# VH-VL binders against b0r6t4, part 17

Target 1, 212 residues: b0r6t4
Amino acid sequence: MARFGVDEAGKGPVLGSMFAAAVAGDPAAVPDGVADSKRLSADRRAELDDRVRASMRVGVAEVPVDRIDDPETDMNTLTVAAQADALGRVVADGMAGYVDAGDVNEQRFGRRVANRVAADVAVTAEHGADDEYDLVAAASIVAKVARDAHVDALAAAFDADIGSGYPSDSTTREFLAAYVREHGELPECARASWQTSRDALGAAEQSALDEF
Below, E stands for the ipSAE of ESMFold2; O stands for the ipSAE of OpenDDE; V2 stands for 0.75 times the mean of E and O plus 0.25 times the DockQ between their complexes.

## First folded at step 6 (VH-VL; framework fv_oberotatug)

Design s22
Fold by ESMFold2-Fast, scan of step 6:
Structure s22 (fold): chain C 212 residues (1-212), chain A 123 residues (1-123), chain B 107 residues (1-107)
Amino acid sequence: as target 1 above (212 residues)
Amino acid sequence: EVQLVESGGGLVKPGGSLRLSCAASGFTFSDAWMSWVRQAPGKGLEWVGRIKSKYDGETTDYAAPVQGRFTISRDDSKNTLYLQMNSLKTEDTAVYYCTTEYYDDSGWPFDYWGQGTLVTVSS
Amino acid sequence: DVQMTQSPSSLSASVGDRVTITCRASQGISSALSWYQQRPGKAPNLLIYDASSLESGVPSRFSGSGSGTDFTLTISTLQPEDFATYYCQQANSFPLTFGQGTKVEIK
């Protein structure tokens, strides 16, 4: 019986979009190597993504920076919406599956995702679902590959090494600092509501006040 | 079976140098970001620095207390991580752990740890 | 730097007890928090990542919760092997920082 798995990637970066992915199909058809995904390179993830797409139905949803920064929403609500959007692309009435829980209340999260999908589906949400369910692990890989491609596209668009986009990445922080120094504002790809973005703006403001 | 084995620790005088090694096995070392974390006797954990995978540019990051004195490097052909420690101070006395750093998740944990090697800096 | 403050610094407990340890970040770190266990004389091991995700092979009596600045590690039914020091760690901001540790001691 066909089932589904859903996960997301990119909740923590200061740069770029977050992505959710849904994978639907026979769990027995999930490619070998998907369950051992913690230490994969981007190239290896891309190979597995190709195999998943060859044997499964795949849906992807993007949450752009302007939606992430919207003060009238929150990350939990955005994650629910993105997972539901991705899932809605691959499911049919009567299907059941697992999603990686985005908030502390697993049952509430699952109910919210199911309620946003037009098809009548049974959603079970669990923390760490990608460690337990192969279809969720597959969805995790798909979401990470979408995020990898997005970061590569941003690097090309800015003609700069932007790193991983995560705040703990020195390359990402140096890109932000350099951009703000040159332009006096955050790049469009930066999540303005992140503390890292506020810090970059504050440092540039202080530097300008200290001129001469 | 994932294994990280540190070596090279010992007693060194202030101002001296020491090189630590970490031999990795049981996973694809070349794909991993690697970190050093230290722990002074009876104290808590302190992140020292990291090196990214070759695919991510093999760049290094350091905590402020060691910046300019310590250098992290890797030899993927030998599955080995190194920490070159120069201008050692008594406050560098600690057990040094090599760790893998899983960088794709928002939690960004240190998921594998070695057993540690003791570095004592004293006269 | 993001300062991670754990409470309590130490506690005494008996086998079978429910133990809770809290960790507070000096600024918002989303869910970018991990919990580690360190037994005396041993290396730390990962228990929880992404605030609430249980690491493979870790007993289900361990659970994590929280988001933003306030986080909790819970051990539902303390076992003899759980007497150890526990550390939280944030990865949202550079440099990576750990809490001061919470020592769980036998009564």
Scores: ipSAE 0.499, ipTM 0.809, lowest interface PAE 2.9, mean pLDDT 90

Design s23
Fold by ESMFold2-Fast, scan of step 6:
Structure s23 (fold): chain C 212 residues (1-212), chain A 123 residues (1-123), chain B 107 residues (1-107)
Amino acid sequence: as target 1 above (212 residues)
Amino acid sequence: EVQLVESGGGLVKPGGSLRLSCAASGFTFSDAWMSWVRQAPGKGLEWVGRIKSKYDGETTDYAAPVQGRFTISRDDSKNTLYLQMNSLKTEDTAVYYCTTEYYDDSGHPFDYWGQGTLVTVSS
Amino acid sequence: DVQMTQSPSSLSASVGDRVTITCRASQGISSALSWYQQRPGKAPNLLIYDASSLESGVPSRFSGSGSGTDFTLTISTLQPEDFATYYCQQANSFPLTFGQGTKVEIK
């Protein structure tokens, strides 16, 4: 009965886009090792992503920084939209499957995703669905690999080590601080609405006030 | 099954040094971000620091109270994490836990924990 | 530093009770919050990650909710093995910080 799984990656970073992915097909075709996605390096995730794409239908949706910073939307709405966009690329009328819930209300989240998909599909949303359902675990890997590639591309574009993009990463904080110090503004890849971005701007202003 | 086993704890005098080890098994150690979390007797949990995987360059982060005094390192050939503690203070007295850290949208949880090793800093 | 404040610091409950523990962040942390259980004399174990996602192997009576600054851990039907101390933890900002803990004790 279940023929798709959906998940996202990149909700928490201060740098870069968020991605959602949908994987559709026979659950029995999901490669070995997918269920252990939490303990995998980026290289192993990339290998599994290749195997998933070889055996199943895959859809990916990107939410760029400008959309994330839009004050007229919120992260829950963006997650619903991205999951629906990714799912719509791989699904047909009558299919059913699981999505990882991005909202505290699982049933509401599932209804919102289903309502944004043109095909008539049955969506069941659950917290931690990637731990329960192999197709969701596969979608999690695909989304994380898309995010990993995006971060690598940003590092290349800025010719700098930007770290993971997450606020708890010292490399990411050092990149932000250095960029703001040099340019007087946030890099284009930074989510301006994040507290980490506001802190970086504030620190630069305070540094100017503390001149000897 | 995943196992983390800490060792090296004991009694040291203020100003002393101690090195903790954490032996890991049941997962690919070289792929994992590793952290140390401590707990003073009868108190809550406090993050000490972390070291990233070999893939992510093995860079380290430290909480302010231990910055400059503690050093985290790893030996992937031995599946072992280390915490070198220098210039120990009485407030460093705690059970030290070795943990894996899942570093992404999962809120960066510490998903596997060792049983801990007690460090007592007392004169 | 982001300060995490739990409420209450301790509570007394009976088996079968619904227990609610809250955690407040001093600034917005999105959903980057995890909940841990520590039974007496044991290491902590992960219960909830990303505010509401249940860790594999954790009983469904545990649930998490919230975003931004206010978060809740709920135990729908308290069992004998649930008498423990519970900690929230944020990872949105450096350094990673824990709440002070909430001890759930037998009445």
Scores: ipSAE 0.519, ipTM 0.822, lowest interface PAE 2.9, mean pLDDT 90

Design s24 (at its last look DockQ between E and O 0.82; V2 from the best seeds 0.00; counts 0 for: pae E 2.1 > 2)
Fold by ESMFold2, look of step 7:
Structure s24 (fold): chain C 212 residues (1-212), chain A 123 residues (1-123), chain B 107 residues (1-107)
Amino acid sequence: as target 1 above (212 residues)
Amino acid sequence: EVQLVESGGGLVKPGGSLRLSCAASGFTFSDAWMSWVRQAPGKGLEWVGRIKSKYDGETTDYAAPVQGRFTISRDDSKNTLYLQMNSLKTEDTAVYYCTTEYYDDSGYYFDYWGQGTLVTVSS
Amino acid sequence: DVQMTQSPSSLSASVGDRVTITCRASQGISSALSWYQQRPGKAPNLLIYDASSLESGVPSRFSGSGSGTDFTLTISTLQPEDFATYYCQQANSFPLTFGQGTKVEIK
């Protein structure tokens, strides 16, 4: 029986895009080991991603920094749109599946996702769905691998160690501080609406004032 | 099941301070925008202020009567919303409700509510 | 800011009656209007958002309509548990504001 799972990765980073992924197919074809997705090394995730793509239909959607920073948007609406976009690439009429809920109200989130998909699908949204359903866990792996590749590409583009892109990563904060100090502005990959970005700009401004 | 439980209410003299807490469960707290709404005894509802999720900048907005005196904050690691109330006035006497705030292109709504905690400001 | 005016301030009705409550905004708010029910001694709960959309778990006897400045909450067949105060709230702009409330008393 063909079913689907959907999840996203990269809501929290200060650097780079968020990704949503959808995985569709026979649940019995899901590779072993996907249930531990959030405890996996990057190498193990990449290995499982290869196996998921070999046995399942996969869709991925990217939400870039420019959209995340748009004051007319919000992360919950962007998450709905990204999940619906990813799902729409792999689903057909009559399919049913689970999505990881990105909203306080699970039923509302599921309805919003379903309404944005052209195919006639039954969406069940649940908090922590990636812990309960192997197809959602597989989608989580695909989204995280897409995020990992994105971070690698950013590091290469800036010719710098940018860390994980998360605010809690001291390498990421050091990259931001150094870039703002040198250029007087945030790197284009930084989410300007994040507190970490505002702090980096504020620190540089104070240093310039102390100079006088 | 979504639960919001306020605490920290009590009796305080004018000019005093209180901190209210709201413990959240049954949903991913870090995804939520949160608000405080109050209701003076025998009166209607009055919006106090809100805080967006960290994913939407964690910015705050306040009603004019409380601006500069009240501060909303959140600790996502503890699933807790806070309201720091300083320079309290007798007009601040109310039941304070913690709410989740839903937003889309059609506006802002309060979809889940706690049972409230009473703050009494009296000499 | 946007002032919300509810009518009536109170009403009495029997179980089974159709009840209508109106809410008027001092300026246009499109469909950005919600309705809340507050039973005696309880916290409010959301009934309707976006003027006409029922919140999950709300009985179908509740309905909302309107746009712009004039909005209506209807209870098609009043039940004993519907004895409460009802508030409208404009959701369009800050500060978010509520109507003064309509108390529905069962006679």
Scores: ipSAE 0.611, ipTM 0.843, lowest interface PAE 2.1, mean pLDDT 92
Fold by ESMFold2-Fast, scan of step 6:
Structure s24 (fold): chain C 212 residues (1-212), chain A 123 residues (1-123), chain B 107 residues (1-107)
Amino acid sequence: as target 1 above (212 residues)
Amino acid sequence: EVQLVESGGGLVKPGGSLRLSCAASGFTFSDAWMSWVRQAPGKGLEWVGRIKSKYDGETTDYAAPVQGRFTISRDDSKNTLYLQMNSLKTEDTAVYYCTTEYYDDSGYYFDYWGQGTLVTVSS
Amino acid sequence: DVQMTQSPSSLSASVGDRVTITCRASQGISSALSWYQQRPGKAPNLLIYDASSLESGVPSRFSGSGSGTDFTLTISTLQPEDFATYYCQQANSFPLTFGQGTKVEIK
């Protein structure tokens, strides 16, 4: 029987950290409503996160912006490392479970995660595992709640509405453009290697050139 | 199952342009680094260039023979990879393969390949 | 650029034979070498990565060895579907480069 699930949140934003979470325990103990996580509000996710933490073992790992921007690594490797770190906090030898695959090759991804965990565990990685396995869906909620709290903290620190942090969010793009225009550099929370960040810097430079 | 399907190949005159497309399915395309590899008729394989995922900056790298003439791009909303080929030369005649590119401590390699599309540059 | 040279360029073999193909790099590439198989009229497929690691789904009759500059692909008991062209690829430095290929032909 599967005894853990692992997933991540915050892979695609241009602002802030990515988080991985692992949930271990009896699948029957997973709270009702977890399977609806993609349709839930942030407040509902926070309620479910509290319930998961009360009944199951939970591990969370953060991948900060400076690691994401490191040219010596890549997002797939960072995702493997974060999932392994989160999983290592909650597992014991002999456990088996599912993780959401971040690699085109599911078996390779699962092998890489398992090899980074000190405990001897059996990892099965699948695309869309959070749609099929309740423990992975629970881990998805935990990771999203950690990401939500992180975004809220960034908004408070910058005293600004930063939106979701995703490039598709106009509020996020407006925040980046305004910050670069005022300060001449990216905010510390921005992933500098992202195309969106490079675009914001380029747009500000072009605006400066147009004012001679 | 992972599937890559190339299209857009054909006959073009020297100095002309073509755009190749590669439709991807069976995996999360936005997570993948993608490459183009070509093979001239009866010859060996030659790496053309790559594009990283948006999570790794969506940067491109090219082999010297095509640098400045070819452009690789991607549209993650359509699960599609592109190769824009300009200033085509007769030596660009080849089957062009779309492939996923993988990287870890063991290096860079191509794990999934499409069927290829033939580009013929001839007067 | 790292130049990859394969030996032989072609060989003739019979089903059941042990086949050995070699690949030399013009400079050290550690274990960063992959092997590909291309059957006539088909796209290449990955056989081996990191010099000796077998790709999932590839038959155990295929094995790789070597490090640094000298590498070997071995097919322990040749099957009819193994008549193909084999390519090595250095995975260490850009640009990524392939050997010229070794064609395994029916005797």
Scores: ipSAE 0.681, ipTM 0.861, lowest interface PAE 1.6, mean pLDDT 92
Fold by OpenDDE, look of step 7:
Structure s24 (fold): chain C 212 residues (1-212), chain A 123 residues (1-123), chain B 107 residues (1-107)
Amino acid sequence: as target 1 above (212 residues)
Amino acid sequence: EVQLVESGGGLVKPGGSLRLSCAASGFTFSDAWMSWVRQAPGKGLEWVGRIKSKYDGETTDYAAPVQGRFTISRDDSKNTLYLQMNSLKTEDTAVYYCTTEYYDDSGYYFDYWGQGTLVTVSS
Amino acid sequence: DVQMTQSPSSLSASVGDRVTITCRASQGISSALSWYQQRPGKAPNLLIYDASSLESGVPSRFSGSGSGTDFTLTISTLQPEDFATYYCQQANSFPLTFGQGTKVEIK
């Protein structure tokens, strides 16, 4: 039976899109070294990404910043939708597989993903699935590489070091602060609903007031 | 397994303050919306308020009876939810439950509950 | 605020009985209704969400129905562990509100 794995990357960052990836195929055919994507270098991940794409069916979905900031939706729903979208690109009726759970309730998350896929598939959601199932690990790598490429493209567009895009990254915070000071608004790639973005705007406003 | 453990309840005088904590485990806490629900002795359930996840701006909402007196906050690094209660009244006496709040197209409901912690406001 | 009224407030039943509890909303709430069970001295547990969806792990003897303003929780064959207080909760508008509860006691 053909199987699949699904995961996402870029849920936490303040900059840029979130990505979900689905990988379908024979679990035994997953390239060696895929099992621990968190310990891989960016170059190694990129290499494995190429190998996965060469041997497996791969689907990728992007959730842009404007959708993330849409008050009519939420990150949980967007995660489900993104995974389902990626999965729908690679599956057919009768397939079964695993997804990395993005909900408190794993079973519910799996059901929600399955319900959004046109094909009749069996979806099992588990926390930490990328550590347990090779196809999910492969999907994690694909999603991560897609995210990294996206961040690199943003950095190039701004001709600036924007860091990883995560709130804990001082480079990212400095970029946001500097951008807001210069332009009086957030960059288009910034998730405005994030506290980090609000902090940057607030700091700029305070500075402006202190000048008077 | 999802676990929610409330603490900080006790006896307090009217006008006093108390801070409740809810320790969460068994799930990615930072992804979850969290709520407080209380139950007066021998009475029904009453929604107190909620806090959204960091992904949705960590915004808070409160029931009218506690608006301006109670504050909900969270520390994702500690997997902990808080309820700061100020200007307490006798009618605030209740068992306070922390809950995970699930949301979908149909609305909001509480899928996981702690065991509760008793707050007694009395002279 | 949306008021939720449960009926009856209490009932007595025996093991094996079919039990029906009703919840009425003061205004239309679509299917945004959940049912909870609270055993004595315990925290509430979710039974039904979205008016008729059974929560994972909940026995199939529990079912929910209704839409708009009138909703029903049914226990097809009451079991010893089902003696508890049941609450409905609307999720259509803020503030979120509960019914006053229905206590299911041993006859």
Scores: ipSAE 0.380, ipTM 0.778, lowest interface PAE 1.6, mean pLDDT 93
ESMFold2 (binder alone), look of step 7: mean pLDDT 92; pTM 0.928

Design s25
Fold by ESMFold2-Fast, scan of step 6:
Structure s25 (fold): chain C 212 residues (1-212), chain A 123 residues (1-123), chain B 107 residues (1-107)
Amino acid sequence: as target 1 above (212 residues)
Amino acid sequence: EVQLVESGGGLVKPGGSLRLSCAASGFTFSDAWMSWVRQAPGKGLEWVGRIKSKYDGETTDYAAPVQGRFTISRDDSKNTLYLQMNSLKTEDTAVYYCTTEYYDDSGYAFDIWGQGTLVTVSS
Amino acid sequence: DVQMTQSPSSLSASVGDRVTITCRASQGISSALSWYQQRPGKAPNLLIYDASSLESGVPSRFSGSGSGTDFTLTISTLQPEDFATYYCQQANSFPLTFGQGTKVEIK
């Protein structure tokens, strides 16, 4: 296919994995409604994900919590690797496309992604690419749907309301605090390097000191 | 057209109550997280509180200065957000904005804003 | 609470100037920072989210950068409609907090 788009979801949450997605195909074949992704419900995103997958090539890559917390790497490097992994699943030599930039230096980010893909591809990285390019918007929906399913699976596995997984979500902080209080450790789905995780551990330690 | 329109502002005495409304149109209101943000005359923006979508259980969060005095609610059948303000203080004098929180990779941002409604608490 | 401090509190500029506004968080907020523009008598509008992502419909002369605690909003070539107050806002921790604002006014 002539063109591709790549994006990720889940860089900011304290809970769970980050996902990258790549969509390859004819830009004219992108389903209607994809550009509305910021105002779509989870159900509408799932429907559009199904339509994208029916008409285009889709690749998804997951970055698990233990990789995110690895002090030997950083979020920019993980984003490059995830985008390249997702893109490598759908791309062929000679293709060109757009990726949402995860680094302040757009050209450097694009070059790093291209260099990790075995196929010879031309990558143009731009901030806010999902607002401008339909294939990137499609990739954004696919990544968000993968993240939504992951959060739902975590909620089921922990038999608890974990909220969105984002630090500013009180439900997420309440889940984290309750888990640490009861188990003495962060849940496996928590990103230990996040300040929210450190806050939860600190609060539990303070509660233990106050129990004399 | 995506739009938020606030109403219900006015002059009220300290200790009084007011209820603000925010009418939403052009998007699926029941799926949206909604916030109130206020701005005292000549001052900066201050987040007041939020209510989550119907999908996420309609739980509420409040900033410390309004906790226990203000209540945020929504009526999805009318596409309307409410702010019930009780035990009003002169420090609550501000323009109150209704806004949506949209999802992004870093957390939350306030995408859509209403025009605001002025609440003046004065004797 | 995460405190957001903007610098400068106000500045005077001319059309065509490059304007830079800084925002500092009292603790690390990753990239969970948005920038808003408020013209006199108007509601705020979103310019930038996730520290560097330009909101749809916002002119390309606006750009954001930074991560952790230090963030910058740049207007490459100031236009007449850009004379306004600019606010940063963090979404990494509750409560959500805004900077005090930077007023860009005519020199």
Scores: ipSAE 0.354, ipTM 0.741, lowest interface PAE 4.3, mean pLDDT 88

Design s26
Fold by ESMFold2-Fast, scan of step 6:
Structure s26 (fold): chain C 212 residues (1-212), chain A 123 residues (1-123), chain B 107 residues (1-107)
Amino acid sequence: as target 1 above (212 residues)
Amino acid sequence: EVQLVESGGGLVKPGGSLRLSCAASGFTFSDAWMSWVRQAPGKGLEWVGRIKSKYDGETTDYAAPVQGRFTISRDDSKNTLYLQMNSLKTEDTAVYYCTTEYYDDSGYWFDPWGQGTLVTVSS
Amino acid sequence: DVQMTQSPSSLSASVGDRVTITCRASQGISSALSWYQQRPGKAPNLLIYDASSLESGVPSRFSGSGSGTDFTLTISTLQPEDFATYYCQQANSFPLTFGQGTKVEIK
C-alpha cells in the first residue's frame, strides 16, 4: 500500500525559495478537501495544512535562492534533492508511495529520489500525481503553505508589497524595478539567473545612462 | 503519453526563412531542456542547438554552422518550442527533430524525440 | 570539439548473429556516452546511456561497455527489427557530438 506523497511549490517565482514537502501515513486519514489545492485560497490551504499535520507525518525541505542560482547545479537536481530531503524526514524502510515527477522521464526521476533517501523505499513518480493521489495532493498543500509563509516573511523583511514573487505578477516586477533603481543591485531574495532579474538590471543600467 | 510533434517544415529558397514549432504534451514542459537535432538526407545526426528551462536561465547554445542564423525560443504557456531559421542555405536541408535534453549529475542525452519535419532548401 | 568515430561504417549480418559496433572519442569522456537506434524512416530511440545503462523498454540483447575513449555496443542475437543505423553520442563536453553512424544491413 502507498504510504507517502511528495510534491514541491515555488519553482517558477523570480523571488524567494522553493519548497518540497512529503506527507506519510494512511491514505484514508487524508482530510476531505485536499484534492484540488489549485483553486483554494491561502487561508483554506493553511486550514488544510493544519488538518494534514494533525493526522499525518510531514516533512519540508527548503531550496534557498543561493542554491537555485548556483551554476554547478540545475533545477531538476535541486528538485530531486529537496523531494528526497523532505521524504527522508518521514519514511521508514519498506514504505512505498508516489511523487510528482519533475522531469520528462518519470522512472528516472523516481529512481533519483529513491536513491537519495537513506531508508529503503519504493518511489513511483508520475506527472500530475497531485491530481491522482491524495497523499501527493496533501504534500502539494503543505509545500504551498510553506511558500506562502516564506513570501509573507520576505514582504515584511523588505517592508514592501512584493506580490506573489512570480514574473507574471506586475507587483513583483514593480518591486524588482524599484529596488534595483534605489540600490543598484538585485534584492537578495531575487533569483539572479532568472531572465526577469537580468531584465530588471538591464533596464536600470539604461536608465542610469539616460540620466547623464 | 509523452509526445513531441514538429511542424512548419517545407520548401524554401536559399536566403529564405522558416519557423519550426514543436508541440509538447504529457509532461511538464517548463521543467525540460529542449534541443533541435537535424539529419540531412542519407546522412547522420547533427545537434543544432538547445534552450535550457526558465529555472536554469533559459539560455541558448548553438552549433557553429547555425550560430547567428538560427534562434531557439520557447513559450511555456503553450508548451511549444520554436526554431527560427534565417538566411537558409542548401546545406540546411534536413529533417529537423525536437527532443528533450535530459540532464542530471550523470550527463546529457536525448529522450524522447519527435517524428521530425522536413526542411528543403533549393531554388 | 570531441570527435566521435564509429567502426565499421556498415556491416552485413544475419538474424541470430552477434553484432558489435565500436565508438572512439578523440579525448577522454569518462562514461558519458549514449547509443541510439534509428530504423529506416523513423526518429532515433535511446538504447543505452552512461555507457552501459540499458534504457527502460529496450531488449536485454542490447548491451554497452567501455570508458574513457573506447566504447562498444553489442547485440547478442540479432532480430529482424534490429536492422537499423546506430549512433553513439558523447555527453561529456559542449558541443554535444554524434558518431557518423553504423548501418546494420541484412546479408
Scores: ipSAE 0.012, ipTM 0.646, lowest interface PAE 7.4, mean pLDDT 89

Design s27
Fold by ESMFold2-Fast, scan of step 6:
Structure s27 (fold): chain C 212 residues (1-212), chain A 123 residues (1-123), chain B 107 residues (1-107)
Amino acid sequence: as target 1 above (212 residues)
Amino acid sequence: EVQLVESGGGLVKPGGSLRLSCAASGFTFSDAWMSWVRQAPGKGLEWVGRIKSKYDGETTDYAAPVQGRFTISRDDSKNTLYLQMNSLKTEDTAVYYCTTEYYDDSGYGMDVWGQGTLVTVSS
Amino acid sequence: DVQMTQSPSSLSASVGDRVTITCRASQGISSALSWYQQRPGKAPNLLIYDASSLESGVPSRFSGSGSGTDFTLTISTLQPEDFATYYCQQANSFPLTFGQGTKVEIK
C-alpha cells in the first residue's frame, strides 16, 4: 500500500531558500542507506535522490528568502505551507502518511498540513519522524539535495564561497561581511530578519568608521 | 564502525603545552567538519573550536577563552585531528572530546564523539 | 554570547515517567538547537538536532520541540538507561554555547 513521508531542509541558515519534499510510494521500495542522511556525502545524497525519484513519486516546494522575511508570517506557518505544497504534488484521496512535526503540538501541525492539501489525506505528524519512517527519511534526503543544489547555484551566482549558509559557519559570516563591506547592503540571498544579517550590517558600519 | 579516539592528555604545569590527537575511523574523515569540546570535572560542556574540511577551506574557529593559545589542525592522510594547546591555565583542566560537526539543510549537530582524554593543569 | 538556561537543573523520576526539560536562549536562535545525553562516565551523544529532528538510532520516546527562544526535550516513558545529564546547545550564533545541563536522577 502506498504511503507518504514529508520533511524539510534549510530552516536555520541565514542564506537562501528552505525546501520541503514529499515522497509517496511503497515503504518497502525505499532504497537502502536512506536512514542516515547526516553521514552521507553530497554525492551519495544525490545518488540516493536519483534512486528515490526512479522508484517513487516526489514533490518539492521552495520557500524563497523574501517570503521567509515577510513579517506577516512565521516559520511554523511557512513550514506547514511548504510541506502541504510538496505533499499536494504526490498524493491522491485516501492516502495516509507521516510528516516531521515543526510545532510543539504534533496534532495541530498535522491538522494544519492536512487542511492545506486539496486531496483528502490522513497526516500523522511526529517529532523526529525521519528516524522512524523510511519515507520521511527519503523526503529528508530529497529536501537536502534540493537545498545543496540551491546553495551551489548561489555560490556560482555570487562567484564566492558562501559556506553552508548557517550563521555559525565562519565562511558564511565572512561572505556576508565581505559583501556588505563592498556593496553597503545585504546580498539578496541573505535572510534580512536573521540576527546574523543585522550583525553583518552593523560590523560593516563600524569597520567603515574605524577606517576614517 | 564509526569511532573517534582521543590521546595525548596528561598532567601539565601552568604555562606548559600539550598536543592532543583524535584518530577517526569508519567514515569519510576528509569530508567532515571536526570540533573539540571540553568538560571541566563535575561541570558542563564547553565548545572549544572547530576546523572545516580541506575542501571547505580548512578554516578554524575558536571560543574566546582559547583564542590565540590553542590551534586546531588536521591530517587527512592519517584521518587524525589535532589540538595544540599552549600557555595552559588551571581553568583549562578538563576532559577534551573530539566530535564530528555537520552543518546542512536539516540543521546542525555533533553526531560522533570520542571517549575523551583528561588534561590536568596544576602546579 | 547567547546564554542557554535549562530548567530544571536536576529532577528525580521513576521508570515509566514522562520527563520534560526546558531550554531558554537569551536571544532568538530560530530552530538551531540540539539536545545531547551524557550518561555517567561516558561521552555525550546527540539525541535531537534542528530542535525537533531525531538523530538516527535514538529511541522514539525522545522528542524535541520549540523555536526562537523556548525549547523542550520530552522523554515520553523513562527507561533505566535514560538516567543521565541532558544538555541543549545552540548553533545559531558564534560562539556555539551549551546549557548548564539537567541531571535526571532515580527517585
Scores: ipSAE 0.013, ipTM 0.572, lowest interface PAE 7.5, mean pLDDT 87

